# VHH binders against c4kar8, part 205

Target 1, 263 residues: c4kar8
Amino acid sequence: MAELSTPSPASPAPLDGGRGDELEKFTLRGARQILQLLQDLITHRGLITAHTGGGHSFMTAVLKVDEERGRVVLDPSPDPQANRRALAAPRLTCVTQLDGIRIQFPLVGLGEGQDKGRPALFAPLPAEMLRLQRREFYRLQVPLAHELSCLLKAEDLARKPVEVSARVIDIGAGGVAVVVPTGAAEFVIGGTLPACRLALPDGEPIELDLEVRNLNRQTQRNGTEQLRVGLRFAALPRAADTRIQRYIFKTERALNAKARGGL
Below, E stands for the ipSAE of ESMFold2; O stands for the ipSAE of OpenDDE; V2 stands for 0.75 times the mean of E and O plus 0.25 times the DockQ between their complexes.

## First folded at step 13 (VHH)

Design l8 (framework vhh_7n9e_1; at its last look DockQ between E and O 0.01; V2 from the best seeds 0.00; counts 0 for: pae E 12.7 > 2, grease 24.8 > 24.2, placed apart)
Fold by OpenDDE, look of step 13:
Structure l8 (fold): chain B 263 residues (1-263), chain A 126 residues (1-126)
Amino acid sequence: as target 1 above (263 residues)
Amino acid sequence: DVQLVESGGGLVQAGGSLRLSCAASGFTFSDYAMSWGRQAPGKGREWVSGIDSSGGSTAYASSVKGRFTISRDNAKNTLYLQMNNLKPEDTALYYCARIEVYYYRSSGYTYEFDYWGQGTQVTVSS
């Protein structure tokens, strides 16, 4: 019985195109760029919320890009009604995220058919794709080589103070995600962890207050369970914010350079 | 500044109903998924219900499924929670929260609660 993955209630709404000149900076119109981004979505098996209008949407994925025919292949909804709506819609607005970056693109001229004997939806390649990186939402995946850590001041099951050294897996302007061993401490969503210490490579640890915003249990490939904890910076001094931002910028630049074959 | 203000809580007898409201301001409400959570005395915060930005998809905790209904009016920047057949165990501070969604290569889609209100008290008497 395939555990019906509870549809993540968090399908982002499409951004209204009316934000005129500001969105143009984030809009990709190059054919090569569009193809690359679509391929990235395929590679990462990114789930897409397809909006058909009228407040209706369904979950889909890009299955294939047919460059020869200039079309994109989408996974149809298991709901026949959703597919009918999609086909009747003058425009399908697809919204997704990749690595914390919001991606939005329109599809026009949706059709149905078969791909390799399986039902599929088809559309011409999008003429444009919006790639919106909001600074506040961007989270840098921390390279394994950097080994960022955060000393968490938490409580155990007995409400005794414990210190847990947690590995930072991603970092943004608003917070960090960390992984801790299961059972190392008790975390409560909305709870504050005071006087924690974030270790950055460039100097002394930053003392800061953290607020628990998310808890996810993860099973590693080796069968070990870990707890992912999403933490918001509750009170961050300006100097600390600057350091964090600098780290993110520097690291991102380095990663991009490496990806381009420069390192 | 992002603001979420809950209302509609109160004292109700077991089996009764309440409708909670959350007024949102300081952001484009229609761009965000929203959720309700609650915190009972002596317990941690727990997720109750979620709704996508369009209102087309909803989710519920097993404990409230079939009794609670989440909805939203994007024109009014308001989130709602209709609570029916209330039980004493539903007694809690109820809060609304904005959801941010992230995609990670390693774990797929995740979500975080980035803002929440002060909450409204719901007390269900036996």
Scores: ipSAE 0.007, ipTM 0.261, lowest interface PAE 9.4, mean pLDDT 83
Fold by ESMFold2, look of step 13:
Structure l8 (fold): chain B 263 residues (1-263), chain A 126 residues (1-126)
Amino acid sequence: as target 1 above (263 residues)
Amino acid sequence: DVQLVESGGGLVQAGGSLRLSCAASGFTFSDYAMSWGRQAPGKGREWVSGIDSSGGSTAYASSVKGRFTISRDNAKNTLYLQMNNLKPEDTALYYCARIEVYYYRSSGYTYEFDYWGQGTQVTVSS
């Protein structure tokens, strides 16, 4: 279909398989858990996007689970080309959302057949299903134009208090990642930075206690060095949480409007 | 308590017109992109049309382009689908869906359906 040279707004993209070990804690592998989740999708009559690779996808739904034969039954597409691509694909990556939870699962060994005299697609039950709450996983890449910063209240190598203004490179419901020049302060994984200030574009800065979760030294091509610091929000007040999520939501909307050809 | 309620379906002659409505409640309607989908009897589900949160950008499936028009009234929290020059092939259960956009570090920006209505039946006869 030539009309699908770019992904449709209604075609959710699958999560990258090359990041699978980062997602392992959200992966269900128990047969009972998988059957229950598939049944929930059937009960909610959820819209599923099935990705066949190469930027191609089609909409489908799980019609039923055949426990005796160990397989799932899916709606075929009314587009015969989509069905042919699905049957030829080595795997079908299914993506949907249920009650604010992103669900992704692979189907391998897809075949065609009949279900109660109607055309249908069949596959063995998936060996795994991914369940992610948005707030546990999602991170906004902060546009440089927003100049988002976080004032860190840290210590230098001599254990003197220092304040470091750090550029925020990503932000999610649970924390931020920032960059600072190497040597600007001493950061220790597990350490707490009390009373830091996150500056959002609208309103006064948010006072936050932050916990250092990861450190990564980055050497730029030109030889300059910076430190990427992953910071978790500790005990975030509801009003602060609301402001952060509002910023993320509105920025996402604005970036997507621009990407779709807005000015 | 997000709710999407479709109405305006019914029986119409081939070549005729019909306007579907989708009443939205339980969320800030003007913050969300919206979509129409359909399912014909005994057939799979088909995406029909989508519209961004402001109403400025629209998209259509090739099977309906030029005949169907998606629109929205953000003051009334209502999504519309104007269907002209209807054909028997347009017979289906039509439903509206809310589109949520997420950024995932591993996959970039994605469009996901998160809520949808029960649908309204459209039947096109000659």
Scores: ipSAE 0.000, ipTM 0.351, lowest interface PAE 12.7, mean pLDDT 79
ESMFold2 (binder alone), look of step 13: mean pLDDT 84; pTM 0.830

Design l9 (framework vhh_7n9e_1; at its last look DockQ between E and O 0.03; V2 from the best seeds 0.00; counts 0 for: pae E 15.6 > 2, placed apart)
Fold by ESMFold2, look of step 13:
Structure l9 (fold): chain B 263 residues (1-263), chain A 126 residues (1-126)
Amino acid sequence: as target 1 above (263 residues)
Amino acid sequence: DVQLVESGGGLVQAGGSLRLSCAASGFTFSDYAMGWGRQAPGKGREWVSGIDSSGGSTAYASSVKGRFTISRDNAKNTLYLQMNNLKPEDTALYYCARIEVYYYRSSGYEYEFDYWGQGTQVTVSS
């Protein structure tokens, strides 16, 4: 088992604004979808870290959504200083999780008042909510020392079977990216490569079908031509999925433990 | 869905001991690292302790090291925090959390507690 490394700082940080273009496909702007997601947070009793700027944050929760007034109702902090910072902030950045999905949304125009006789914070409904599904978004950069490979059952120019051992450069729940020498095989976007073998460090190689999703040719500094091939897992068995998730989890813990000096 | 339920908080005198429990459901507990966080009045959430999926590796914030012991019982899907030699500064709402890793192309790997409970109150009197 890889050694544990715990996060620092102690609370979740908002995602960097420099990722705006990459995050757009995970951003909800439809009113019905936003209302449903907020209701899901209420139903699952999600706690929210609200960032007020300057490294300050406090914990809160969505108590209700007032659809008629177009407002979200938040739990005030027991700390008066945190409430004052929140009310003074031009923007409150809320971060939370729901069923393995990271959720982030801005609130502007925060005010204070009462909700049925109880103190509360109020804000207009957010104009957008970021929803990141880890399984479909997350990709581990495979350490070179692991030498992960995938044996591809592909075809040459004459459409004859050829076997290519490809280095895996990243891996996620939904697929891998590999590199092969240019000309080692012919790949067609949308094509299926049956009975490929993914070699993980523990256990026997996983037999799986792969679908070609993207191709990117590149020339390395030494003049070597290679092809980056994005591959999706087709019809992944549960046992294979579990092994892939386990590899990703263990590798991340090992990398973090090394970076933090064995915290 | 993931659910974490803390218990075992209460009022204790300085120098005393308390044991917190966290019952986990909705995920394969033995596959995940777990941890404890706390939030004192007027402060942000602070990391307290973490433990890997097998229970073989533990980590502690410097403020509690030597006084607190994290442990887990994977057969019972339960996480524990034994707190000894408690100080008034330990007064806080204590949260159980699951530890997760994210990869983002612009920021690299980020580690965070991705699910947490409602907390259990620990109050240490002088």
Scores: ipSAE 0.000, ipTM 0.148, lowest interface PAE 15.6, mean pLDDT 78
Fold by OpenDDE, look of step 13:
Order: C-alpha cells, then structure tokens, then sequence
Structure l9 (fold): chain B 263 residues (1-263), chain A 126 residues (1-126)
C-alpha cells in the first residue's frame, strides 16, 4: 500500500523583493512592530518555512526574540544538511502564516549556537517584515503561446471612443491584467469599460464590462514603455465565468504537466 | 453587498486639517487591507494611502507623505484619513477602497483597489 505522500503543500515561494514599492504597503519596518509580530509568531507556535535558496527550504519556528542582543532564535532543522545550507545562504527567507495572514521576512547573518543548551540558529532581527491580508486571489500567468487578448472599449485623451486590442498577461476569477501601448487610451482607476471582449482559445469572445483597478507603467527591456492595466470583471455572466475557470484550470494543468517533464 | 461610505470632507483653507472616515459593511473588514484614493478635477483617480488588515503597516503617496495619516478601527469597521497641512493641490473627491491582494506565481503578490465608495469632496482654498 503505497502511502500516498500527501503532497506537502508547496511552501509559497518567497516574494521577490524587487517589487519593493508595491509591497511597501504591507511591509513593517518599525522595530516595535517587528518585535511584536515575532512575539506573536512565538505565541502561536507558527511553523515557518525557511528558504535558503536554490529551491531548498526547511521547517523552523521562532523560539525566542532577544531584544537585548537584537537577535532572533530559530529552531534548527533536524537535517544537518539543511542547517549547513541555511548558514551558507546569504539570506534566509522566512515564510509563514498567522491567522490566515501571510508573513514573510528576511534574515541575514545567520549563525548557529546554543539556546538553553539546545542547538539553535541565530540571526539579527529582520529589518522588515511583510504582512499580507488574508484574502488572496491567484492569477494565472497567461502563456505567451496562448495569446489571449482583450478588446478594450476606452476613450482617448479627447474622450473619443477608441478600441484597443490588449494582450492579457494574467487572468483570474476576478479579472485580468492587460498590457497596452502607452498612449493608446486613457484609463482611470475605478472607471468602467463597457462591452469589452475577452478572447479565449475555446470559442467566441466573451463580452463583458471591465473596471480599471490598477495602472502600472512598465518599461520593457527594449526600452519601450507599456501600460499594465489591472481590470476587474464588473458583471460576468455565469457562462462566461465557467469558461474562464475552465480555461484557467486547463492551462494550469498543462503548465504543471510541462513542468513535470510530461510535455 | 460591499458598502463603503465616506464622510468628513468639506471646505478648508490651505494649511488646515480634515479627518475623513469610511464606514465599511458587507464584508469582514479586518480581513482586508484598505486604502484611500482621490480624483482631482480633470485628473485620473490616484492612490493616496494604504493600510494593512491589522493596521500595522501603512503606505503613502509621495505627495501626501508626512501630512496624511491613515488608520483603522477594526472593531468599528471604520477607516480614517487624517489630513494635515492641506494644500490646494489636495482638492479632490476622496474615495475609500478595499484592497485585494493577488498572487502571481512568477512575480509574487500584487494589490489592487477592489471596491470604492461614493467619495467625499475635499476642497482646499488658497
């Protein structure tokens, strides 16, 4: 009877700090706040996934916060190799969840020692801690090969109606992100784009109303500027929702299969 | 249904102060990051400030940093924006917004303003 190893819930990958500006909204930098959050982790015995890089991680916990010495004490891995990797890593990325809220923080300068006669890992207090809200939506990155597009009915600078064909870069149950050339249309956060058309591979475009929820200017590697527009589905018919969900599921499955070497 | 109702706007002289409030209902307020946006006449809506679900982390647009303070009372389902040293350039319709967090496999987490209130008018006279 092959024990179906319950796939260990894929420890959420560390958030790449490169999107620093956007994450600032959820980043704690205050010493007191950081200490409090670490203490909360101790109190709740929160399991932490510590990422050492290279796809390696181990489970740990915050055992103690030493305010006097300005350090955090972590439970070492039972695997000596994991501990060696942790000590060799320039940065340890710790990820955990407390009451449904994702918490992520970096530790730099990891050392080993003893706490109360027990092996422990030590690091200086994190300079920052990311604390996200409970509700998270997953968005599928649209493979380039699928070439999803959305025809946006927008207005130009003169408030003249324009149609812009936008590439869909990600899609979720709640909306899409698209990229448009800079200057193709004027978008206002909170504005509604009526009677847009989302093209899926499986049939006729879906007509839907879209709400602008985010605008980000992006400079491409080639120096061209693009506007990323986050769009929410304002009123999605049930049939359309089903199609979108099916697409997401099918695509995710295909991507996972490919990643496993099956395609 | 998600409802956000802003209040506290008005006419104020330059250098003055206002405190905006947003009453939230129809969702678990404490589970969501919240924020403020504004729309000046003839301009697009812009982000002003954000606060995480617990109130432990705050962010501000560069234009308002040091002058505005966002806070929340989860027990009262209320979001606040204290606006000090107001400038004519701060004249706008101010909106309360619920923030949604999206996870991207390739890039991590992003946020978007999800729901907006009707707004409260802030007018700063020179």
Amino acid sequence: as target 1 above (263 residues)
Amino acid sequence: DVQLVESGGGLVQAGGSLRLSCAASGFTFSDYAMGWGRQAPGKGREWVSGIDSSGGSTAYASSVKGRFTISRDNAKNTLYLQMNNLKPEDTALYYCARIEVYYYRSSGYEYEFDYWGQGTQVTVSS
Scores: ipSAE 0.018, ipTM 0.360, lowest interface PAE 5.4, mean pLDDT 83
ESMFold2 (binder alone), look of step 13: mean pLDDT 82; pTM 0.824

## First folded at step 14 (VHH)

Design hb (framework vhh_vobarilizumab_d1)
Fold by ESMFold2-Fast, scan of step 14:
Structure hb (fold): chain B 263 residues (1-263), chain A 125 residues (1-125)
Amino acid sequence: as target 1 above (263 residues)
Amino acid sequence: EVQLVESGGGLVQPGGSLRLSCAASGFTFSDYAMAWYRQAPGKGRELVAGIDSGGSTSYADSVKGRFTISRDNAKNTLYLQMNSLRPEDTAVYYCARVEVTYYDSSGSTYEFDYWGQGTLVTVSS
């Protein structure tokens, strides 16, 4: 099938530009489709990670869409430094998820100003939006109540072994994204973390090897900075794969039932 | 209700000076970038000068070195000091509130949400 030729992203970071041709079938370019998708993000209060480049990002949200002026209004960061980085960037790469579907779009020509007397960021409507509905692009945002953690086997700056308990913020078929305490460990893209332990709500921790795929300094909505580490599953045992997929499926169904007003 | 009220326009001879004022009300003046626009008979609006909330200023090439934009946040007032006036400066001058400042390779571009009624400046032929 043609869809099988689209490569799976192994991390929660933006998909690389070298995959443009392979992602064309998932790209929306119709003005009406783009407006509807942005409106859906507003309606579902979708949180957006806006990547400014250089391994920096901040949390934002679409506040409104101005169809007449062809622009989108975004929630600025309470951290002035994050806003300055965004305004200085040639483009923002915005990544979000809606009902398990990965959505990614560029914003070019960012401005700042006021919306109804409150500070806001402004950008022209994106000319395209990526909407990935394939299973391998699905990333479950881990519910706060689940308090998932992963015990990482890493190294400090002196290359001595250290164990770090990291909070799992999202999980998919190919890996997890975690947040680590500032200064807790040194991470190198492409490095392998052996014998880490992923704790799911039921059962014993899963022992697995993780490859570091990306590193992002993320400015939270409260203005604090955290280190987000994207980790790929390496040589995942069948039993572990089954347990992870079962957790994702069960949690997704529970979230879908809640969204439909079910219990 | 947002209101911008211009004053200080009038008839002046070439080489003369004039000071325009804009009284702002209905919003927190100190939070907004402000600008002066002008419109000559039969022509579109031309940006003359802008000032951001931090006091940084920008000017059209046609007025650079002759006009000075300033603000008094305590009085909620925007000013335009016009020196060495020329016949081509004859226009209706409008005070405007900046809604959005965009950043691009040319520097800053402004988009406005409110204008005043305008004040006429006539420079004698």
Scores: ipSAE 0.241, ipTM 0.636, lowest interface PAE 3.2, mean pLDDT 84

Design i1 (framework vhh_vobarilizumab_d1)
Fold by ESMFold2-Fast, scan of step 14:
Structure i1 (fold): chain B 263 residues (1-263), chain A 125 residues (1-125)
Amino acid sequence: as target 1 above (263 residues)
Amino acid sequence: EVQLVESGGGLVQPGGSLRLSCAASGFTFSDYAMAWYRQAPGKGRELVAGIDSGGSTSYADSVKGRFTISRDNAKNTLYLQMNSLRPEDTAVYYCAKVEVTYYDSSGSTYEFDYWGQGTLVTVSS
């Protein structure tokens, strides 16, 4: 008998995306600016999601910038398979956030070795970094204390309806990213999940139709893997849009106040 | 002016084959990633297949092994070869120019500059 395979949560997005000029206005190409931004990521201990392609990623961090050798040093995954995928990838796409600003950069020519006697991944400094400061690209990282969840109406492997409670990890004007429990449901990119329920603080759950936009098996810092699903708001009602924007604004304000309280 | 024109759709029996074409104009075709999407009656749009400027491809699990995306940069044309067609493949198929892509904690996010008018594929006995 064939073992029941876990469905592949790979995103069928083009590997390289567009070459469009719309990203040019957000692109940093100055060597000093790139070095400063990487150093800021180190100082703020920014967690980085490194995408290796095929719907796979792992969580890493910049440990060091080696200016003399023109290299960045990354924390390897404790999962050897994640590291093998990264080393085999033609390009690693690194995504992080600093003070609400989305930062993305490519790494090409990834190698492995040791830094101060510890395993490390090395890559040449990126020639460019994206710093996306527009509201449409902004995603609020949902505080764990808010326990934000979305009840998804999906299908299992046998195409039977199932309801899955998923933890919301980020939220923006156009959608949410959620963590789905292992084996809970099958997702198809472009598929619509009708009448899902987004639980925000202060009020009734919001009923929404959600479109699956991406799927990613992310290896966490502890070596475990989780399924992350990107969901777009389909036909968002005005009242729902207002409540979501209010939540984002209030949470941003509260987070900013806590950051400034350290003064 | 960006223009994408799909063709090659039609009625075919289960197990049959069709080849879709997308004629692109108004931009430097070889510089952009391209994709095929479909929308079935009563369903949302589904990304079927993608191909980047270098020729690397990706497919939805539902079509992997049956569909092949390809491009001819000299002719500014995108193709989708569809084999072993099933009733579930019945949909309007759209060609899309991928303008931007970025990744977030949930996976890849991408935007499309332009969508074509679509071509209908009906798989029925």
Scores: ipSAE 0.011, ipTM 0.246, lowest interface PAE 9.1, mean pLDDT 79

Design i10 (framework vhh_vobarilizumab_d1)
Fold by ESMFold2-Fast, scan of step 14:
Structure i10 (fold): chain B 263 residues (1-263), chain A 125 residues (1-125)
Amino acid sequence: as target 1 above (263 residues)
Amino acid sequence: EVQLVESGGGLVQPGGSLRLSCAASGFTFSDYAMAWYRQAPGKGRELVAGIDSGGSTSYADSVKGRFTISRDNAKNTLYLQMNSLRPEDTAVYYCARVQVTYYDSSGSTYEFDYWGQGTLVTVSS
């Protein structure tokens, strides 16, 4: 299911606004920071996918920032229908990427007009911009051959402590997604699982506290139910964070090398 | 470079008519929305009428049915035909070039980048 994965930095799809609490620490609200980021988009010729709702989008770019009037000037679409949809939309959700950094921001109150005799779209400066490094949102799909597991310390339906060995299907800087058999333990969104153990291929298991972020029940083709659990690292010692990042980096590098070598 | 020059103002009695003209130069007139706004003695400026590049018009409630905005793209000229004039229409009338048109459920809102020096309209006996 695509819903189980964090979008890649190259994906034009907007990040879910319902995850706002999780993304707050990556949201810029300072006027100076917003102006600088918009200027970086101009300098680097960043192409922007502007989502108008209803599955519609168009390609644009920031042409300039008008600090005095508090607005951005955007390149209109060559498709007149796309421009009409944009002007009629209550908001645009703009998504772009620079050097592995995903940038997303809303524009409200779109207008059309002329900039130095050329057609342009105009919008007030965004009040906020989301800025995510690859590290913060990237999820490595764990190779099956690695047999990565996490021993979860949870509770059953009677609140009795249980230990469940769960297969890790993806891993990132902020957490893991695991698969457990349905009924193996009770998971509550927002609940904390203390002193769990993440087994990486090299070294001793990492002891860490995990917060349950999401739950998705899946039925396999053979009729077996599995529960996919998204888990956030509540806190990581620096040594544990370093080991997890090293595993992600080495595995990604090895997978990229295999893809190139196979050609 | 961009110039807007109004003409046609003057003294007129209540119930009378005047036609204002605005001569535009220094830009491609047909590409821009244009508007008339006015400023009465001791009051702020108010939008009177607007016309977009496609010829669609909008009017303030106070002048709707009495005033008609029009344009002649061949002559680079904007017009305001004012009929059934009232003492409260007394104001300096300004021609303005629209840089940006914003659309919402209530209609169009204009942002101006250039305006003329104005022409005085006095409605008095």
Scores: ipSAE 0.348, ipTM 0.703, lowest interface PAE 2.3, mean pLDDT 85

Design i100 (framework vhh_vobarilizumab_d1)
Fold by ESMFold2-Fast, scan of step 14:
Structure i100 (fold): chain B 263 residues (1-263), chain A 125 residues (1-125)
Amino acid sequence: as target 1 above (263 residues)
Amino acid sequence: EVQLVESGGGLVQPGGSLRLSCAASGFTFSDYAMAWYRQAPGKGRELVAGIYSGGSTSYADSVKGRFTISRDNAKNTLYLQMNSLRPEDTAVYYCARVEVTYYDSSGSTYEFDYWGQGTLVTVSS
């Protein structure tokens, strides 16, 4: 199919996160703290996933902070349709990581223009940023060299069983995010995929039951579109949990050592 | 002790209406976002509707224009008004308290910390 149809709706707008006070201790509201964090993202060339709503997102980066005009400058998508969706949206939800710490912030009132003759997107400085320094919010971005994959047991458009080998793009204590080719399978938010197989280095694949938590059509920096599926571990045997945590721990340390050596 | 108790399910003819209720206790109801989910036999669980603590709402495409979620903070009660019911709406409906909402690299994510026992809705002749 040229267009992947999913039976579950994409979440149109996120719910407010349960209790707002639960997240207050992780919320930065000081102008100086916000400016410093944005500058850290520029310095480390952090990639940002900007969610435009309707199950769509695109890859961007903060190019600079214009303190005089009180705004951030973002790298536009090479896909004009992604930029049109972003400009039409009243809000972007930006998600990134710095040293394994999840960072999330809204941008309101996105505009288009030029920065020194180059196309750019502009938004007022965010009034707040979330910096989630908790183990359960940590997601390891999986290095491409690791070739981490998960064999999904799903159904196609005709409700026939199908096996799809999906590339794992991030992994945490509670689940994985994978990339699935368009049209390969149908997914239902809240549905369970039984007996899927997660292939970690140095051992046999781990058999897991996975719950579908989210679906997103994401436009990459090269303009191509991917279907991304967020999957939660329904239940983990102790041995599987240990192997996953060991992989995350070992990879974090290797990446941190490489980054410090590269400085 | 957090408790969510659904009621209002039953048998209804296609085109009919039902109103579901969820009585909440053991927490400050007005501080939390709430949601309705459903699960048909042999099917996955589907988010039906969500309501923020401030009253803003969201709906599944399959129910937009037919279902309305609402809350009464004074009574600690969540409602789902279901109109123009179809056979495919047959499912067990669950009330849920939303723990967190955030984005990951694949899109928005909802975390739920408490679920009710569910109430059965059957749409048939």
Scores: ipSAE 0.005, ipTM 0.197, lowest interface PAE 10.3, mean pLDDT 78

Design i101 (framework vhh_vobarilizumab_d1)
Fold by ESMFold2-Fast, scan of step 14:
Structure i101 (fold): chain B 263 residues (1-263), chain A 125 residues (1-125)
Amino acid sequence: as target 1 above (263 residues)
Amino acid sequence: EVQLVESGGGLVQPGGSLRLSCAASGFTFSDYAMAWYRQAPGKGRELVAGIWSGGSTSYADSVKGRFTISRDNAKNTLYLQMNSLRPEDTAVYYCARVEVTYYDSSGSTYEFDYWGQGTLVTVSS
């Protein structure tokens, strides 16, 4: 929590003993637990962002767990270049969410083939999975119907000041992830975007400073690429924090109610 | 095994220029974003410049317009052209491979791999 309120630039922290010990508490290493979690992702149709390194990622999903062969079967990207990057990568870092809980796992030794006559990617079962059950790790996937946007104060590729209305794709206690059209603005990891405006459905936009934490070119399931930008809330006023948490809670409850009422 | 070897540092007078090189091995260089970091005596590491696999670049405000990052994928080499050097640019410069391994509530955090001791740049008369 403390780190989420600091205006400090993003610093690449190595995984040291303290960080490793913290993450061990959230690490699943039992084969039965890993198989059950992967099955839960299949059952809930969980979308996975697979990071291939170099700031690239693509959207996928677990199609099947082949327990006998000890492998997972993944939905390939419709973009052949994204699949080539994935196959060439020494490791995929898979990130997803299940009922508000962040789940991350590595896949090593990715291959390609067919499942039931359809193209598929496959990899050995992960030896570990992270299940992060703390408030600061929670991310709400923002419903498209909410048309949630954040007006970013940035510079375009010609270094001119520009205001970019970015679609908010997820939101948590410490920040948002947004999608930006290619060429709309230039972002620097660790840079601060001052006086941005987060538009929530209820009330006036929230004015806040955002720090750029990550940049990913993500290939969507329709084959198009978009720039996804992770943004940390700098110093956040109590009233703004309360409004954001209220939005998250309210939206989560509405989504849970809708899920129970639908097939 | 991943290895990054920096070279090109040295002593230069204010207003001078240096070109740093980083030779990469043990991974598919063209698939990774790369960065230059620096650390002055008694200070933390600072991001200087980054270049993504697609060629997009970013710079710290303190070096923008003076430094240029570039890559040669055929040679597995990362470069930093440093012009109009100032005493405050004095630091050990590190080449880093950008790897995304962990995500917090604000998005994601990058883990960088550093190899060797970097290359020392001293800007002094």
Scores: ipSAE 0.000, ipTM 0.158, lowest interface PAE 12.2, mean pLDDT 77

